# Ledger of designs, part 6: VHH binders against FYVE, RhoGEF and PH domain-containing protein 5 (Fgd5)

Target 1, 194 residues: FYVE, RhoGEF and PH domain-containing protein 5 (Fgd5), of Mus musculus (Mouse) (q80uz0r647to840)
Amino acid sequence: RALVIAQELLSSEKAYVQMLQHLSLDFHGAVLRALENVEQEGREPLAQEELRQGLRELPAICDLHQGILESLEQRLGDCGEGQPQVADIFLAREQEFEHHAAHILQFDRYLGLLAESCLLSPRLATTVREFEQSSQGGGQSMKHRMLRVVQRLFQYQVLLTDYLNNLCPDSAEYDNTQSALTLISKVTDRANES

## First folded at step 24 (VHH)

Design n4 (from l4 with H57S)
Fold by OpenDDE, look of step 24:
Order: C-alpha cells, then sequence, then structure tokens
Structure n4 (fold): chain B 194 residues (1-194), chain A 123 residues (1-123)
C-alpha cells in the first residue's frame, strides 16, 4: 500500500508541476516583460523591483519540483516489487525549500504590489487578466494559483503521513520519511505564522 | 460519504451582513485546506477565500478583503464565511469546497463541494 501512496504522490506531483510551469514560464515571464515597460515609463521603480524580487521565487520553486518529479519518476519506475525510496528525494533538497518559505513570507506583500501595479499599468493589468483567463489555469485567479504553491507543502504533509503509516517502522525509509515530514513542517509552520 | 452543506444565504440590502456556514462530514476537517467559492449568473466560478488546516492562515480575493472573514470551528466541523459591507457584485451562489490534496490534473483545485447557498444583494 505504501507503493500505491507513492504512486499518488507521483501523480499529484506531475499535475502540480504542470500548473507550476504555467506560473513560472508564462505568468512570470509575461509579468516581467510588462514591468519592463512600466520602468521605461519612469513609474515607481522601487516598487517594481520589490515585486520582481518577490516573483523571483517562482522559477526556483519550479526547478525544485521539476527535480522532485524527475526523481520520483526514476525511483518509482525502477523499484519493481521492492520498497520504493522516495523520502530522501525531499531530504536532499532541504535548502531549496527555503524558496517556499520566502514565497510564503512575501505572499501578501508582492501580490499587493502586483495589484497596485496593475492599477497603474493597463498593460500589466491586461497581462494578468489574460493569464487568469487562460485555459491553462482552470479559470482560477492568479492569487489562488499562487496560493496553490503554498498549499503543496501541506499536501506533502498529508501524502507523506499516509505513506509513513504504511511503512515498516523498523525500515530506513520510515525514519527518512519522518525526517522529510519534519522538514516540510518547518516550512509550513512559517506559513501558519504569517 | 463526504458531504458539505452550506447554509446562511439569503436576500440582503447593500451594506448588510450575512454569515454562511458549511457543515462538513465524512472526513477529518482539520487536515484540509477549505475554501469558499462563488458563481455569479453568467460568470465563471470565482475563488473567494481559503483557510489552512487548523485555521491558522487565511487568504482572500482582493475584492472581498477587509469585508469577508473565513473561519472554522473544528469541534463542530463547520466552516464559516462572515460577510459584511455586502455589495450587489457579491450576488452569487456560494459554495463550500475542500481544496484537493491528490491533484489529478493541473486544473483540480477542489475535490469536493456542497450544493451552494444563494446570496443576493439588492436594494
Amino acid sequence: as target 1 above (194 residues)
Amino acid sequence: QLQLVETGGGLVKPGGSLRLSCVVSGFTFSRYWMAWVRQAPGKELEWVSSISPGGSSTYYEDSVKGRFTISTDNAKNTLYLQMSSLKPEDTAVYYCARESVYMRSEYEYFDHWGQGTQVTVSS
């Protein structure tokens, strides 16, 4: 049953990465281009820079999860009848999860800045609106999509807990999974404190 | 059997207040992100607010920020949406929804929702 849960983890990761790629590649890129035009117009360069910095976490988070996905695919593709090893995939990327922490902490600030910037730049407003209306996002608002990035960590808590409950307590994977949960919890705790 | 049941909708004048409730059954309420979403006539489903497991963090759509408050009572397995300073633009069917954990597609944000409750803001 642990394998079944691991497969669910993989499946959900695939879906999440697809969603995240739209944020990182399409939305982020489009917004940056729009912001460049705003700067050329001499409008509030400091606020724009702060927004740009806030959004910088998206590509990094995307890279993180692409790596997780690739590793999950490899591990679950090769495990055959054996016990899958997936917990170390998270542990090996502990430092990269700091991007999530940054995203959580800056969430209200840079989204607020984005909203304000949209009021000042019709081009940026159009860019955001077009992204929200795109078929690739299921019609959800940009803010909700950005929130999904935060929510993914909580999803890991649920998935890995279920995974843990189906592992042998004496196994190395059990211990590693507990460690992975601790790692994720440290980041989600920051979300709860924000 | 998972079930979400919304109540509290009705007709209210602009500037008025309503409190929506959603009673949840069939799953551990405190483990999931919960949300309110709404659908106005002829419009697409719109996210309104989300609350983290346990209720520690809340998020709002910009249009309702400062006017709406999402909260939970875990002992009652109930999600709330306190709405104040209501506007005609808030007229919609409001749904209580569980945010998906097992994403099966990039478009799956919610995996369960109620039947909705009608909120009408009109003079």
Scores: ipSAE 0.894, ipTM 0.948, lowest interface PAE 0.5, mean pLDDT 92
Fold by ESMFold2, fold request of step 25:
Structure n4 (fold): chain B 194 residues (1-194), chain A 123 residues (1-123)
Amino acid sequence: as target 1 above (194 residues)
Amino acid sequence: QLQLVETGGGLVKPGGSLRLSCVVSGFTFSRYWMAWVRQAPGKELEWVSSISPGGSSTYYEDSVKGRFTISTDNAKNTLYLQMSSLKPEDTAVYYCARESVYMRSEYEYFDHWGQGTQVTVSS
């Protein structure tokens, strides 16, 4: 059933937002605090400046998904009757999905910048190690966690395909879901071209 | 029936090579992120490598980068891990896993696993 799959989309989006909040608020904040002393003294290595700029993508990605989650909660929270309508939530956000594409394209670069910045700053190195070992980091490598951030777009492809296969082909929601899949596929295809 | 079946493990000398295979059934694995995960004796599970749907992008944990290669053969629904320059530290049970799509927690990394295949690197 389409409704069951739409509710799985909601549940998994909630889990994904929790992960993003830990990365964008806890990890990103700790990294920025570790870098703050260098910036205030007016001399900052290029690797640390580029890392700071790249990490600003995490809050934007988190904001995007908080908006998606809120919309899913609204649409599915009071949909006791009838067919679910969730595809337009994605259609409204094509520009914002650019943040996912940019992160995918920069994934290896950001990890290299983090490693270089850790060589230059023992404080930063300690911060990263502590996050990797913390409960918010879940004991998983930072590389795999960052990869999980961008895997969501591919998860949407699976979820929306399953959803589509359970919709009436002549419904408006079917057409909208096809359009949402096209939008998501365009973003993931950019990752394939990098 | 969703199944992942690993083969290709064994005993090998340091510096040697092995190729692990994972035959998939019950889903079209080319639409999912797939991974190799290992567990050394007495240690936690460790992510080794991931491959994107369709096989266009590959990722490796630093300790194996340059020595291990993840790949797929979509016609055979098979995931591979080519291991070269093996070290005693690579001794572990290696699992084929599907990265999660239907998740209830931010810590739910993998939703389906194979039985594992033992790799032992010893003189």
Scores: ipSAE 0.621, ipTM 0.824, lowest interface PAE 1.3, mean pLDDT 81
Fold by ESMFold2, fold request of step 25:
Structure n4 (fold): chain B 194 residues (1-194), chain A 123 residues (1-123)
Amino acid sequence: as target 1 above (194 residues)
Amino acid sequence: QLQLVETGGGLVKPGGSLRLSCVVSGFTFSRYWMAWVRQAPGKELEWVSSISPGGSSTYYEDSVKGRFTISTDNAKNTLYLQMSSLKPEDTAVYYCARESVYMRSEYEYFDHWGQGTQVTVSS
């Protein structure tokens, strides 16, 4: 039923936020320190500059999803047994979502920049390897972990579609869920075409 | 019941090729991210490749990029891994896996697995 799927949305969002916090605070900081320790005087390769700029967007992405998580916890924790109403959480953040999602969906480019930068900097390559082998990296490749950042919007499509299929078609939540799916699909389509 | 069944493993010489298949049942295959993951003897699991729902985007670990190709046939609910230019370090059990949607922790990357197929690259 719909409430079970809403709880799955909550639990997976919690896991996603934890991942973002590790990327935003732990990995991002370690990479920036490795890039700042370049022995070159004056100039940084364009690939490393672009990687640094992309990684500086991670805190804002984390903040967006922390807000989504807090709203989900309030809606599902306060009611417990009530009718789920979660679609408006996404609709209320439409502009912020569209702005930050475009950056999330560019992580393919960041994956390539990271690989190129590691070839140019043994220090950075060591930093990435150490993070992958740490508990914060969970033993999974950094490339796959960054891909998980991108996958979340597609996961919302699965979760909200399943949720929609368990709602009464004449309910307001059904209509709002359709709108939320349209919002998410618009963002994923735009990013794939840029 | 969700099932993932891999086939196509075997013994091959360095430089050779193999095509792995994974037949999926019990869920709408085209709605999920799918992956290949491998485990060499005595080693940890290693992500190899992922493919987006519908097959439009593909991603590879650096050590296999350019040598391996992931693909899907949605009509047959089948995931493929075409492996070429195989090296001894590619020796592993290869698993077909579904990327998590219903996850309970940040470390739960895959929620369903096949039983694996052995690939051995040896001269």
Scores: ipSAE 0.605, ipTM 0.810, lowest interface PAE 1.3, mean pLDDT 81
Fold by OpenDDE, last read:
Structure n4 (fold): chain B 194 residues (1-194), chain A 123 residues (1-123)
Amino acid sequence: as target 1 above (194 residues)
Amino acid sequence: QLQLVETGGGLVKPGGSLRLSCVVSGFTFSRYWMAWVRQAPGKELEWVSSISPGGSSTYYEDSVKGRFTISTDNAKNTLYLQMSSLKPEDTAVYYCARESVYMRSEYEYFDHWGQGTQVTVSS
């Protein structure tokens, strides 16, 4: 039963990483190019820099989850029908989850700056609109897609809790899973406090 | 069986207010992100607002920010959307939706939603 839940975790991670890659590679890149043009025009240079800094977390977060995905695939591939070890995948990346914290704390600010910048730059506005209308985004707004990055941590809480409930309480994996949940909760608490 | 039932829709004048309710059954929605989404005539499904598990954090699309308020009553297992300063552009079918925990694809944002309630803003 724990294995089944771990497989669900893996499947959802695959889907999430695909979505995240569009944000990190396509959207982020396109926006930066558009912002370069705005900067050349001498408009709102400080605001643009702040926006760039806010968006900088996307590639880092994408790298984090790409690593998680690769590790999950490896662990579940190696365990066969036995008990997988997946909790340490999260524990080993505690520092990287600070990028999520930054994303949460800056969410309203950088998205506000983006909206403002779109008012000043038709090119940027077009870039954002095209991304939102792209089939790659499933028709969801950029803001909602950015919110999904926040939501993923809460998804981990649900998935890992279900995973925990199907582990032997005397197992090392049980203890590690509790630790992983604690780690994730520290980050999600920032969302709740924002 | 999971069920979401929206109520509170209707006809309202521009500048008016409505309060939508969504009663949830079959699951504890305090564990999930909940959302309101809407679909206007001839348009695609649009995200309106989301609320974190427990209701501590709320998010809104820019067009409704400052006018709409999403909230929950966990004791009643009910999601709300208070709408004020309504505009004709807000005319749509509004759906209560559970945001997916288990994503089967990169396009799966919601895994359950109700039948919707019609909101019409017209002079």
Scores: ipSAE 0.893, ipTM 0.948, lowest interface PAE 0.5, mean pLDDT 92
Fold by ESMFold2, last read:
Structure n4 (fold): chain B 194 residues (1-194), chain A 123 residues (1-123)
Amino acid sequence: as target 1 above (194 residues)
Amino acid sequence: QLQLVETGGGLVKPGGSLRLSCVVSGFTFSRYWMAWVRQAPGKELEWVSSISPGGSSTYYEDSVKGRFTISTDNAKNTLYLQMSSLKPEDTAVYYCARESVYMRSEYEYFDHWGQGTQVTVSS
């Protein structure tokens, strides 16, 4: 049923926001501070500079998904009765999804830049190892966790497709869900062409 | 019923090669991120490689990059891991896994697993 799938969308969004908060607030800040060692001439290796610039996108991605989570909680947490209505939450955020896609398109490069930057900075390498080995890191590689940032848009395709298949075709929510899937597919198509 | 079945493991000398296969059934393979995950004796699970839905993008843990290649044959619903230049530290049980979509915590990385195939790299 559509309502069950909408609840799964909500619960998985909560999990995703928690992951983004750990990356955006805890890890990202520590990485940026570790990269500040090149200060004598305001110059640093190109890899470190580009990594710094790319990581700045994490807070914007976190803000997007926090907004989605809040909207989902309002729509599903209070009433839970009748037909769910969640597709417009995505439609309202087309520009923000475009920002997310830009990070997706650069993902291979950012992972390589992280590896190169760790070779150049013992402090950064220590930061990455410590996060990977923390209880929050679960022993999983930072590379795989950063990849999960990207995976959410593909997860939405699965979730919204299943949702659509459980809606009445005559409903406005059906039409809006088709539109939301088109929006998300456009973004993921650009990522696949990288 | 969802199933993931790995084959292709075995004993190989350092520098050798193996190809692992994972045949999937019960879900549309091309809709999901798929991964290889390994567990060395006495160690925790370690992500090895992932491939995007449809097979367009591939990702590797740094220690295997350049030596391992993940790929798919969507017509056969089969995931592969081509391993070359094998080292003793690659010794592990290798699992095929589907990356989670329906999840309740940030730590639910994989929702379906194969039984694993043993790879042993020893002289």
Scores: ipSAE 0.623, ipTM 0.822, lowest interface PAE 1.3, mean pLDDT 82

Design n4 (from l4 with H57S)
Fold by OpenDDE, last read:
Structure n4 (fold): chain B 194 residues (1-194), chain A 123 residues (1-123)
Amino acid sequence: as target 1 above (194 residues)
Amino acid sequence: QLQLVETGGGLVKPGGSLRLSCVVSGFTFSRYWMAWVRQAPGKELEWVSSISPGGSSTYYEDSVKGRFTISTDNAKNTLYLQMSSLKPEDTAVYYCARESVYMRSEYEYFDHWGQGTQVTVSS
């Protein structure tokens, strides 16, 4: 049963990474290009820099989850029908999850800045609108898609808890999974405190 | 069997208020992100608001921010949407939805939702 849950974790990670790649590659790239034009116009340079700094977390988060996905694929491919080892995938990336913390803390601020910038730049507004209308996003707003990045950590809490509940309590993987849950909870607490 | 049942919709004048309720059965929503979504005639499904597990954090679409309030009663396993300062543009079928945890595709944001409740804002 633990293996089945791990497979579900892998499946969900694949789907999430695909979604995240649209944010990191398409949306982030397009917005940065549009912002370059806004900066050339000399409009609110400090606000633009703050926005760029907030948005830079997207590529970092994308890299994190691409690594998680690759590791999950490898681990589950290697274990066959045996007990998988997946908890250490998260533990090894503790520092990288700080990008999620930054995303959570800056969420309202950088989205607010983005909205304001769209009011000042028709090009940027068009860029954001086109992204929202793209077929790759399932019709969801940019804000909701960005929120999904926050939500993924909470999804890990559910997924890893289910995984934990199907492990032998005396196993090393059980202890490591608890540690992974603690790690994720430290980050999600930032959202709950905001 | 998972079930979400929305109530509280109706006809209201611009500037009016409505409170939507969603009673959940078959699961405890305190573990999940819950959302309100809406679909206006001829338009696509639109995200309105989400609430984190336990109700500590709330998020809103910009068009409803400051007017709508999402909340939960965990003891009653009920999700709420308090709507104020309603506008004709808010006219839609409103759905209570559970945010997906086990995503089957990159397009799956919600895995369960109710039958919806009609909200009509008209003078």
Scores: ipSAE 0.899, ipTM 0.952, lowest interface PAE 0.5, mean pLDDT 92
Fold by ESMFold2, look of step 24:
Structure n4 (fold): chain B 194 residues (1-194), chain A 123 residues (1-123)
Amino acid sequence: as target 1 above (194 residues)
Amino acid sequence: QLQLVETGGGLVKPGGSLRLSCVVSGFTFSRYWMAWVRQAPGKELEWVSSISPGGSSTYYEDSVKGRFTISTDNAKNTLYLQMSSLKPEDTAVYYCARESVYMRSEYEYFDHWGQGTQVTVSS
């Protein structure tokens, strides 16, 4: 049962990385180019800089999850059909999870800045609409898709709790999974502190 | 038996108010992100609002922000959408949905749905 849940963690991580790649490589790049054009047109540098700073979190989040995905693929490939061992993949990446906390803390503000910038820049508004309507954007609103970046930590809590409940309590993997859940909860709690 | 049951839809005039309810069962409600999603005639599904596990954080699509309020009552296992200042463009079938955790593609945003409730805003 534990192995099935670990395989669901892998498949959902693959889907999440695909989403992050579209946001980090395609959407983020297009928005940054549009902001450069607004800056050349004499737009206020501080508002633009704040939006740029917020968007810079996406590449780091993408790098984190690419690493997690690669580790999960190695541990859970067809040759890895024994007792699963995945909890330490998260434990090794504590500092990188701070990127999620930073995004969570600033999420509503950055989406507000993007929305207001779209009202003032037809080029930026067109970029966002085109991405939302593309096959890579999946037809979902950009605001909801950005919110799903934040939601992944909560998804891990559900997945790892289900995983833990199917492990032998005296196994090393049980202890490591408890530690991974504690790590993820601390990151989420730090995002709520301010 | 996992179940999502919406109530509270109906016909209302522009400027009016309506409260949607969604009673859930068969899963630990407070562990999941919950959402309202709507589909207007001839249009694609549109995300309306989401609420975090436990109910502490709420998010809205820009066209409804300030007019709609999402909330939960964990003791009653119920999700709400309070709609005010309704406009004809709010006419749609409204669905209660659970945001996905066990997903197979980046396009699976929701993993469980209610049957929907019709909201019609017309003079």
Scores: ipSAE 0.628, ipTM 0.819, lowest interface PAE 1.2, mean pLDDT 81

